VHH binders against F-box associated domain-containing protein sdz-33 (sdz-33). Designs and how they scored, part 35

Target 1, 300 residues: F-box associated domain-containing protein sdz-33 (sdz-33), of Caenorhabditis elegans (q9u232)
Amino acid sequence: MATVPFPILCLPDFVLQKSLKLMGVVEHLCLSILSKNIKQLIATLKGYPKCFSFKFVPFTSLTVVGERFKHFSFRFDIDESSQNANLRSYTDEGTYITLTVPGFTVKHWIEHVAYVLCRNNSIKLVLWEPNIDEVYEIVKDMRTVEVVIVSSEIQSCHLLKLFPSLRYLGVYKAPISAQILTYNLLHLEVKTKVTLNDILISNCSNFSISGNDVSDKELNFFMRSWIKGSNPRLTKFYIRNSLRVRDPYLETVLFQNIDYIETHKKIYWRTFEISRPDGTKADVMWDPLYNSYFNMTVQH
Short names: E, the ipSAE of ESMFold2; O, the ipSAE of ESMFold2 at other seeds; V2, 0.75 times the mean of E and O plus 0.25 times the DockQ between their complexes.

## First folded at step 22 (VHH; framework vhh_7ubx_2)

Design aa2 (from y1 with T60V; at its last read DockQ between E and O 0.74; V2 from the best seeds 0.67)
Fold by ESMFold2, fold request of step 24:
Structure aa2 (fold): chain B 300 residues (1-300), chain A 119 residues (1-119)
Amino acid sequence: as target 1 above (300 residues)
Amino acid sequence: QVQLVESGGGLVQPGGSLRLSCAASGFTFSSSIMTWVRQAPGKGPEWIAVISSGGSTMRVDSTKGRFTISRDNAKNTLYLQMTSLKPEDTALYYCAKGVPWLRDYMDYRGPGTQVTVSS
C-alpha cells in the first residue's frame, strides 16, 4: 500500500533559518513537532545559542535553561487511556498550550527536547521518590551527571551503579551514607546532618554543607587531619548558612595547634593559609556578610 | 489556486457539540500543516489548534481540551470536533494552511463558518 509523500515546508532554507533565529525556545519546540525539516533545521541552527541545562523531575516536568539564564518549563500531562505524554507550556507571547505527538511517552519527550534544544544529552534528575529503577529505564540513554534527592531514603550502592557518569549529588533530607561519602564525586552538597567523621571519610572534590552545626573544634580537628594527609582529593570544602555563630576566640579554637599565615584582614572577614608538610597549601576564610562560615580551598 | 471551504457551523445550545470540516484543494493537503483559527465578536483572530501532516498537534488551553483537531488525508479534509460548547465559543471559525508565527499563513485561509452558542 503506497502512501503520498509529504513535501517539506516550501520556504527556502536560508529564509526559514532567518525566521527561526527570531523565535524563542518554546516556539522552536512547537515547530519541531510539526515538521521533520524544521526539526532538523532547529537542531543544527547556526548562530542560535542552545540551552545549556536540562532538568527532569520524573513524571512532572522538564526544564531547560537558555541564554541569559531564562528558564523554560514544560509540564507533563499523561493520558491514562492512550498512555501518550503531552507537554504543556507558555509560548513567548504568553499563550498556554498543549503539545501532542502520537505515541510519545515521557522518554520520547526527553530525547526530543535534548536533541532539539540542548547542547548535549547530559541530564539532571530531581528525585522525590526512592524507587529509581523506573526512572533509570526512562533516562538510561542520557548521561545522568547530577542527581538531587529531595526526600526518602538513599539506596547508595544502587544509585551509583545506575549512573556511572554521576559527578554532582545533592542530598537534602535523607541521612547521608558512607557509600555516598566515599564515592569520588566532583561535587557533593548536603543539607542534612554531617558529623566530623563524615567529613573525614569523604572522597569528593568539592564538599558543600548548608544549614549544619559543625563546630570550630570539629573544624580544627579536620584541618589538623588534612595537614596530616586526610581528604587527598578535596579541592574545596564550604559551609554556608551555618546554625552556629563564630565565637570571639576564633584563632584560639579554630587554629589551635595549627601553623598558619594570616594572608588578608579586612573589617568583615579574614583569610588564612595552612600547609601540609609536602608543601600543599590551602586558603581558609569565612565571611558572615555572605553567610560563609568556613571556606577551605586547596591551592594547586 | 489554494481553496479552503469550511462547513458545519450553525446555532447550537450550550453544552452541545459540532464538527467543523474544511475541504481543501489546490495543494498537497496530506503534506501540509493546517490550523484552525477563530474570531469572536469584537476581537482579533485567535489560532486555536494546529496539526502536522503526521498528526502532531498544538492547541491553546483556553478551550480546556473540549476541541479536537484531526485530519483525513484521503478526503483532503481538516476537522475540528467541538464538545461542551459555551457562549464564549461563539465566533467565525476558519481553517488556514501553515503554522502560526510564520509569514503568510493568514493569506491561505477559507471564508469561515459561523458558530453561535446560545439558548
Scores: ipSAE 0.679, ipTM 0.903, lowest interface PAE 0.9, mean pLDDT 83
Fold by ESMFold2 at other seeds, fold request of step 24:
Structure aa2 (fold): chain B 300 residues (1-300), chain A 119 residues (1-119)
Amino acid sequence: as target 1 above (300 residues)
Amino acid sequence: QVQLVESGGGLVQPGGSLRLSCAASGFTFSSSIMTWVRQAPGKGPEWIAVISSGGSTMRVDSTKGRFTISRDNAKNTLYLQMTSLKPEDTALYYCAKGVPWLRDYMDYRGPGTQVTVSS
């Protein structure tokens, strides 16, 4: 037997809204699967900020980030026979729970979490496996804006075709490819081998290299090339955790044949300014004591 | 008025199984969210499983999947299937109308049925 709503039941919805404002993100997700009315109230709840970040690790977890950078993680529990998926998490009070909705797959959970908890349908992916076709089928109705590739292989051309909104890409174990290097990314992070040629052909705005051995001679060549007009989209280039060995002639090698102005000198790091002939300037930060840090920022 | 009456408790050996029932009347059961709660000796009440009208569920993992909540809307009956029972599951088990966080769901509950697990 169905109940017919009456005007007096609007009072329960107002009281319910006040209660919902006092609850956390996980409790909102829990309540949203128990009642379509509560789901709608949560999705439209005024004065409760939606999560601004939504990350998917395929077949493993979802993570959303809310105000004050509080992280809320949900782990998948997938029934192999039916492909139905349960979602598990800790409530705000610390109780570990399992959520089950009849017929929900991983794709259904992604869509539900985005609708109830998130500002928009933008999603970030962490890929442990090289084949991306199954993942694409799950997330194709979302706007994929960031991908981190942890697998040792990468389908570069296929990846870039499937995710046209991609702005951020991390490559942690696979060899970097020319297709990725020349793509117009906002940010590219590489933790595998990067050569001087790779740097010169790159077309991203922000290029981060970690755990690499780019030499001072190679950096000198890169900076001289930049002065002559290479890497026209580049805004930031930095090396972190460099494997570079100390060069006994570091200052003379790094800036050889480069006109520069030293802008600041501190005990452990120094800054310089270099310029293109058209007047475009870049700030270079260099840590001479530890040789583990190089940063170049173009002044736009 | 809301009436809830539990049954199916009793004495069980560790590793055994029980099915609890909760007969509901005085409200539209098929559109209501229902909860199983237990209260062990010397402890406060703990909700253990919730089921929506549509069959969506939320359960605490302290029971490690050994307990399954279900409902039969045609019979106005809520069920809790318990398996692999342990002495720590000894408690008064009762059903409640509503969700643990939104109001005092204890105001709409039955008297409970005792489950005792002893070796």
Scores: ipSAE 0.675, ipTM 0.897, lowest interface PAE 1.0, mean pLDDT 84
ESMFold2, look of step 22: ipSAE 0.604; ipTM 0.878
ESMFold2 (binder alone), look of step 22: mean pLDDT 81; pTM 0.811
ESMFold2 at other seeds, look of step 22: ipSAE 0.583; ipTM 0.873
ESMFold2, look of step 23: ipSAE 0.628; ipTM 0.889
ESMFold2 (binder alone), look of step 23: mean pLDDT 82; pTM 0.816
ESMFold2 at other seeds, look of step 23: ipSAE 0.574; ipTM 0.872
ESMFold2, fold request of step 24: ipSAE 0.609, 0.603; ipTM 0.874, 0.876
ESMFold2 (binder alone), fold request of step 24: mean pLDDT 82, 80, 82; pTM 0.826, 0.814, 0.820
ESMFold2 at other seeds, fold request of step 24: ipSAE 0.632, 0.667; ipTM 0.883, 0.895
ESMFold2, last read: ipSAE 0.644, 0.648, 0.619; ipTM 0.893, 0.892, 0.881
ESMFold2 (binder alone), last read: mean pLDDT 82, 82, 83; pTM 0.817, 0.816, 0.826
ESMFold2 at other seeds, last read: ipSAE 0.634, 0.599, 0.652; ipTM 0.884, 0.853, 0.890

Design aa3 (at its last look DockQ between E and O 0.64; V2 from the best seeds 0.00; counts 0 for: pae E 2.2 > 2, grease 26.9 > 24.2, SAP .688 > .668)
Fold by ESMFold2 at other seeds, look of step 22:
Structure aa3 (fold): chain B 300 residues (1-300), chain A 118 residues (1-118)
Amino acid sequence: as target 1 above (300 residues)
Amino acid sequence: QVQLVESGGGLVQPGGSLRLSCAASGFTFSSSIMTWVRQAPGKGPEWIAVISSGGSTMRTDSTKGRFTISRDNAKNTLYLQMTSLKPEDTALYYCAKGIPWFDYMDYRGPGTQVTVSS
């Protein structure tokens, strides 16, 4: 026979976990400030965001990026006299709410959100025109592995010294510097102008370039240089050029004076293999429809 | 027996202020989560604000920051400070023990009427 319904705070942990799995990220954050027991249960739930990104636009928002690129944004409401911060968000139930915890600063909120929504994953920062020292003070007790800089300026030496665990760097507006190009990053993403020489001097493992129009002749020179031993740390090289209609003869220019094997041919992509004399191979993917993508992956 | 008794309502002109109180007995108030709810004529209940035992709060933006929830654990009393009152705030206001989501409020008081009219 049915028993009188229990309040959520009195339910067995198993029943609580099932109820919590039906709720959204915002509801979890709301409940986590109301009960330490629920806070701890939410922190152990499976399938919640494996990454944590802090978008620093003068301390205005925090975004949690979850599975399949779901984004959950929280806006700070900062009391200038105390530096205490409230969070504002829109619930899945359709209500717009404000959360207040006595004494919480931006730093307290980042740590709290990380604890309840992002396991011990590394922190990703998206920075717009920030004083990097102020951001560092907030996140210094966390492991920063990715930074994306949207601003027009970069303090390259300072940034790299402050974040020694950095593995991913995005540079979207500032001119790219030789210091960044030669730094041994796992991944470098650039949306500003790069030259063929910039590509050749790069030391990152994965290099992604967009917002450029690197010619087939320049790509040919790069591949011939790679065959002779350039870019020894490179494992993946991706370029997104401006969209244009594919010229059926472009592969002849791209592979001029290069020995290659075509390994796959479809309407939407073609794959080729090139080799260094020492036997190291790379797969090159070419977009036959629009000639807008170039992708090279080194086989290790 | 859990008991919640609201007071402080009444008739006020637009732009006025009221401070609602909720006297609690029959449970450990200082360790409980408390909620203010209102119900306007012809509408369903609407939660306004929630306060934890430690003073953390959650509030809906329907009141546009004009209402502040607080508690005095020594007096076992919950408060709602209302300012800049508008005719749309006319409702029965009551306090409840618990969290408003997923039907987890298990006790409520009879409420106090707030009427805002010219």
Scores: ipSAE 0.459, ipTM 0.840, lowest interface PAE 2.0, mean pLDDT 79
Fold by ESMFold2, look of step 22:
Structure aa3 (fold): chain B 300 residues (1-300), chain A 118 residues (1-118)
Amino acid sequence: as target 1 above (300 residues)
Amino acid sequence: QVQLVESGGGLVQPGGSLRLSCAASGFTFSSSIMTWVRQAPGKGPEWIAVISSGGSTMRTDSTKGRFTISRDNAKNTLYLQMTSLKPEDTALYYCAKGIPWFDYMDYRGPGTQVTVSS
């Protein structure tokens, strides 16, 4: 009938910190809801080599990205009437667990997870037909740096107003607007239809396009426009095309009226160098067999 | 002197319900984290659910949401509400003060036997 002390909650802070550093992300989250002192201790840990970011899909899951691109997913069980939420995940020991904090909503969980596990207060969102205002109310105290829109519609002006720190935007199904194209993004990823004019008016630094088949003639026009000064912020331009047989007059169409140097020739890819009159150079990489991609990288 | 005494076990038919109790004394129950653990015949101990002093809980999904941990701080009593009992739930159930994770030492009671059979 003897009882014995439970040692983890009785340990000096140094020993407790040592134990906590041996635990994973999910265990830290679990312990953080059981004791306010442990919550604070985890939030102040030093020496963790990588900041966590959230990926958020509306109210169904969070993903925390850890060291060496490890991903930790958390699923919500939400009571729609009260909006109270339980959080579910696997521990490092392989146990699937459910966490409950009285009165916690999805917003409370996001704030808690960010406080305990993340250093930059930054969030990435993946939005599947969301009520954008409800999403904003949940994450407005976070720094939203990346959004991926999967839905078939966007309120472009509203989106950009709500997320002024936005650096990365993905648009997968909705028609893309001039407001988004001309916005000063670090990275724009598009999987919906774009025209040559859309490409030319874009103001992002890195532009990635898939789900479109851009012809060699259109790429020629783009490169000639770039040489004349179009897309002044552009540093990387990438197109993933459908696999198809190349135009048989490859160099005559793609590089018509362009001075270039071919820098590498392999069966898998070919590379070229083009220049602006001011001496700015770009590397062009192109798939010679299937037109599966086109890549242009501005040197510097 | 920490004392933990479980009660409410017994023989139950499949599909039945039981409410286990754990009476606590010798420490400040209302500020303590409490855990239910079970040990089935021929198996090692398995923690089932943990409850903080503030009512936050963690539970394993091995019980498929059929077991609910709760506490009554006025009575210094921990509870485990068990429903839809199955033969695999047959085990010795005991309460513990603290968190059972990572093989740390627990304050434990002697346990109460739950047997699910027809």
Scores: ipSAE 0.424, ipTM 0.823, lowest interface PAE 2.2, mean pLDDT 78
ESMFold2 (binder alone), look of step 22: mean pLDDT 82; pTM 0.825

Design aa4 (from z6 with T35H V50T T60V; at its last look DockQ between E and O 0.01; V2 from the best seeds 0.00; counts 0 for: pae O 23.9 > 2, framework grips, placed apart)
Fold by ESMFold2, look of step 22:
Structure aa4 (fold): chain B 300 residues (1-300), chain A 119 residues (1-119)
Amino acid sequence: as target 1 above (300 residues)
Amino acid sequence: QVQLVESGGGLVQPGGSLRLSCAASGFTFSSSIMHWVRQAPGKGPEWIATISSGGSTMRVDSTKGRFTISRDNAKNTLYLQMTSLKPEDTALYYCAKGIPWFRDYMDYRGPGTQVTVSS
């Protein structure tokens, strides 16, 4: 059982860096808690452009977003009395690797992972029945860019004040407020009830709606309003409807009093072009058989 | 001369507990990264846990959190607290000096202590 001792901590830094570049996210995290020198060395590597989402109640997790849509997720084992947290990862065999640093809380882990793996402080939050002030205290040193609210009501004025860098918001079960609708978001995703008026007052660039069956008459009114100048920041508007068989007369309702050019006609989708008087164009695509979606993309 | 000597193994019934110890000498224990590894009959070695000089730990949770690695730098001793033992935990347990992902860089191990879990 003679071993040739080549400890990686004794290698020249450029050789050690090359070895570390061949490792993945889990290996980097595992090594980063063992030595200050290794932690610092990993932090100088290329890193990842997007890090973190986490959920509150019933569990808290981290997700590191890798290349090619590969995601690496970790869960916390939290001691409720001390708020000390262990970081848990799953191996390929379905077993767990648990990382423990004395005195680390969830906040310390978020800061550590951001330091060693991420090259910006941007964070995504996925919230299930949160205490939003508690969440803020954990992530306030990060730049919160995306929030998804799954099953809770959050005071919209308070949310926007706490997270001024917010660009992406998902609202799945809570009522949506006019303040959120008129906020200048890059992307707003809604799976809760919205009205035609809610759509017309929206100020986001990309608006995605599901769980609402928006009628062709309502879409017609929206498009006529858009032609007249409504929703000036809108770039993409997408609706996913409940699947139902289309009434063949719905095309007449959808485009009533709208000048359009049909650009594509297939069994499973049809594409149209509509224009504002100033020449701004939008591509409209919809499902001719089941009315399962409506998609409008504005050309700016 | 580096020496690692494990103790605390033995025969235990399912659901029982053991605390393994590893006495270290011949190197600066307080500055070393230490590991527990086990080897069941007819199987290759299986890494269990690692502890840094500062007390940070990493562990495989195939043991479902039943095992805890710790160290006492004043006594030059590494520990493995084992609870809720199962027959599949039967193995030779040994401590090692080195980094687990680079097995060829694991400098030294002890002779091990046998843990047998049976009725």
Scores: ipSAE 0.005, ipTM 0.500, lowest interface PAE 10.0, mean pLDDT 76
Fold by ESMFold2 at other seeds, look of step 22:
Structure aa4 (fold): chain B 300 residues (1-300), chain A 119 residues (1-119)
Amino acid sequence: as target 1 above (300 residues)
Amino acid sequence: QVQLVESGGGLVQPGGSLRLSCAASGFTFSSSIMHWVRQAPGKGPEWIATISSGGSTMRVDSTKGRFTISRDNAKNTLYLQMTSLKPEDTALYYCAKGIPWFRDYMDYRGPGTQVTVSS
């Protein structure tokens, strides 16, 4: 099961360190499973860029995120009877590498990859119908900072208790609850049904909505409510993935009873400014090139 | 005559990656807005991504950055890099040509390339 000639593993540490600095993420991972000395040297290698986080799709895949958002993707081959797991890696050049360690489960791989390749234990979970308690046992020693819920069967409130450091939450299919809406998140993304009232009670800093057809009248009401002090933590509010056609005289409906200044008018997009009585300003924009039907950014 | 030919589809496991290509001919590719659109069996077309002639991009955010549109004007080729593929990404993928003054209008589509994500 050796993929590396054993003579390289007999080199002194300082020679190994120089050689390791010339290798990539996949090579580091390959070598790290063959020797505890090499594993330790790679994990502590100074002056080599490490991955800063990784994305985990439980029982399916692991993607490590390196410098400048370079991604290295691996897929699990899991034996149902033993729960032993192999990793497969595919490169852009079509090279296929299978990594095998006797007795390794998904949990062993996550811990190993984090130890060897990453500077911190931050993870992004993409949940596809998993048992959330089982997933928690796998990742509990890591800092979960982002979760996307794809399944309608996961109780979102339980997830918030398990991951108190959570900053980013995506809810794609499950009904959104008031507990989630009022939770103090940095970013909330919603692709399930949400009402105007849900928007108004939200307590996140960045709120992204897609798959909902929020009307210009509803956006007008939201903006007037914001001017009066609603959504005090809000920094960014986005309506994305909309196919709506804008009225040529959009100011008549969208900005009804709102004092505003048009700050940019080009063929592709228009930008406006609105203000609270205390002088706090927000920029409002449409940018179809970035799939943003409505974009409001508070100037804090 | 406008011609668009997609390639690079196939069968892939969940979490896998594919790179789709679209070879273009019969028009000035470098000045055209180009799109990727998909259609799952029995459903209507779904817009995925757009790239302007100048290289600015728009993407449906349901993919959450899993899909990246790009172009190579020297080779008259449009690309869609897909990662972290899910079963719901199973569809026939088309490239489409837009016209400058009707940015929401797609006047030509290729025959498509099938992407199937399953165990």
Scores: ipSAE 0.000, ipTM 0.094, lowest interface PAE 23.9, mean pLDDT 74
ESMFold2 (binder alone), look of step 22: mean pLDDT 80; pTM 0.809

Design aa5 (from y1 with I33A V99F; at its last look DockQ between E and O 0.70; V2 from the best seeds 0.00; counts 0 for: pae E 2.2 > 2)
Fold by ESMFold2 at other seeds, look of step 22:
Structure aa5 (fold): chain B 300 residues (1-300), chain A 119 residues (1-119)
Amino acid sequence: as target 1 above (300 residues)
Amino acid sequence: QVQLVESGGGLVQPGGSLRLSCAASGFTFSSSAMTWVRQAPGKGPEWIAVISSGGSTMRTDSTKGRFTISRDNAKNTLYLQMTSLKPEDTALYYCAKGFPWLRDYMDYRGPGTQVTVSS
């Protein structure tokens, strides 16, 4: 901001727009709370890429998500008794700043940021110890498409009712319910214990599991079940196991009673093709040295 | 013509408090954003806080939340409440009309008031 050569409020719209295009998203947000005229202009400005959505971590941070991996992060500085909130961030020049609007709560900040900076209202929620009803009240006018539950249990019926546009769900520490497993999600990521039965009843398109040591027998049973028609919506299935010593009997166990074609063999990874009777094919990839991951991709 | 006059500076021991005032005339104060700037000996000017006409603020972390900008539009007066003062806060403090990054408007500033923090 120290390098602006002309008075920003007195400039013609063309010159003002050129000055604004030299500034980042954080500076645009700063100006939007300091000048009503500039707020209106930034909300309609075409030039510097506006951010398209944002990520809300309740009562901790707000990240404005732009094109091509650009993230613009703001920390909340919240009065715990009133829930009035300030935002803190770095400017392009590296100055750490605090923004205050009288009476603004987290909800007011989300509404303001969406109005001024964002092309759409899709949000991602990252939940630590959430009061989910309080979070819902803040974001209910937004389209919640992704939720990650890091450190708490969530009532699955309630969550799915509150967020009908949900397409991505991560569950890291809480037990996972059958209702979540059978829900038609685009992506389900699990870092808690799941059983073979949990995998077999799942109805998501992409299923990612870590923090579980799924045995070769269990993977064999899963694949045989898939060949017979289980998991009809599944497109991608990925497991990251703990690193372990290579099992010399792994291939024998993993593909027992499975007709397959080995499609690729390299020192560090191998691929196989399995098929359903209806001709649907899946590619299976695994690490022959350590058996640390299993990846299955279905062709629909 | 824009006129800004600061007051309230002085000599203070570390940990002390001061309230600076800036009396404004010659423009519509209630519709203007206002900035406090400080300049330490041998240093360039550093903006520290901005307040909009509606009371929204932006402040730098260099003051660690110890300084509060405010305004009284009925009195055409800008304030800076300073607490827990440290020797590094020793500087000439002046107010300016407008935004902190608009150097061409530093001519719309007052003569400043000296704040000295020493044991």
Scores: ipSAE 0.453, ipTM 0.824, lowest interface PAE 2.0, mean pLDDT 80
Fold by ESMFold2, look of step 22:
Structure aa5 (fold): chain B 300 residues (1-300), chain A 119 residues (1-119)
Amino acid sequence: as target 1 above (300 residues)
Amino acid sequence: QVQLVESGGGLVQPGGSLRLSCAASGFTFSSSAMTWVRQAPGKGPEWIAVISSGGSTMRTDSTKGRFTISRDNAKNTLYLQMTSLKPEDTALYYCAKGFPWLRDYMDYRGPGTQVTVSS
C-alpha cells in the first residue's frame, strides 16, 4: 500500500466488511447500535444474506428469520415512565444481553432492526389484544403485508383502511366480517366459524379453513357454485375437518350432479377433475378413508 | 499511544458498592467505543459491558443488572458502577478500547484494578 488520494480512504472499511461477513445476525444488531459507521456497513453489506421476514408482536417482541430458516427473537423491555425501550436476546454463543440506545422507543427499534437486518420494510403483525391505532402509529412507515388476528375484536373497515398493502390475513378466534371475506386478499386463513354462504361470497385467491366441519353436501354445493362461476379469483381452497368416518356413498353426495374425471386413485388420496363451461379446470383431492380434508386447486 | 488506567478497585464486603474509573489518553476518546472486561482467578476473560461514543450500551446479563457502564467525554473517563457485590464478582477489572468480536478488541487495554469481595 502507498499513500493515496482521498477517494480510496475506505480501505479500513473493506477490511471491516470482511470481518462482518464472518458474523451472525445477532452480532450485526449488537454492533449496529455501537457505531454509526458499522451500522451503515452492515445495512449495505453486499454478499451477505439479509433476513426475509420481520414479525412484530406489539409491545412484546420482534422476530426475524435469518439464513437457513433460523429465527431470531428480541423481547422488549419498556420503561413505562419514559416509553424508552431496551431489547433483550441471546447471542449465538448463548450469552443473554440487553441493548440500550438513549431515547429509543419501540418504533425506533422496529425501524432500526428492519433497516439493518431485513431486505425491505415489509412487516407482519400478530395481534393479540391491541390498541390498533397505537400499533399503526408505530408501524405506519412500514409496509404491512400480513396480519394475524389471534384473539381480538378489530373493526374490519378500520383495519383495511390502515393497511392497504395487506395480502395475507389470518383470523383465529374473532368473528369474520363480510368486508374481510370480500376483500382482494392473496391468502385468507380462518380458524373461526364460517358458514357456507361466507365461503361463497369470499374473494380471496387462497382460502384455508380449519376448526369447521364442512359436510360433503355443503362441499357439493360449493363445487356446483364454482362450476357456475362463483369465487372467480379462487386458485386454492383447503379445508381441514375433524376426523370422522367417511361416507361410503361418495358419488351420491360429494359429486352429485357434477361431471368429473377421476385422475388418480390411491389408498391415501383420490384426485378428481371438474370443469367450468369456459374450460377452466380444477383438481380436487379427497381422502378416501376419512373425511378429514378437502383440497381444490384451479389449474392454469 | 493509547493509554488506559483503571482505578477504584479494592476490598469490599458482600452487598457493597464500588465505582471503577478508567482514564483514557492517546486517542480520541469521544469517538471510540469502550468495554469493561473482568477476569476471575482461573477463568477466561469475560466482557461485561460496552458503551458507544453516543452512549448506546450493550451488557451481558450475567451481573443481573447490578453493574452500569457510563462515560464522561469531557473528562475522557469511563466508569463502571457496581452495586450489590457478591463474592463471585471477585476479579481483575480492566477497560479496553473497542468492541467485542472485532479483532483489535483486546489489543488496547489497561493493566486493570482488582476487586475483591470477601464473604
Scores: ipSAE 0.487, ipTM 0.840, lowest interface PAE 2.2, mean pLDDT 82
ESMFold2 (binder alone), look of step 22: mean pLDDT 85; pTM 0.855

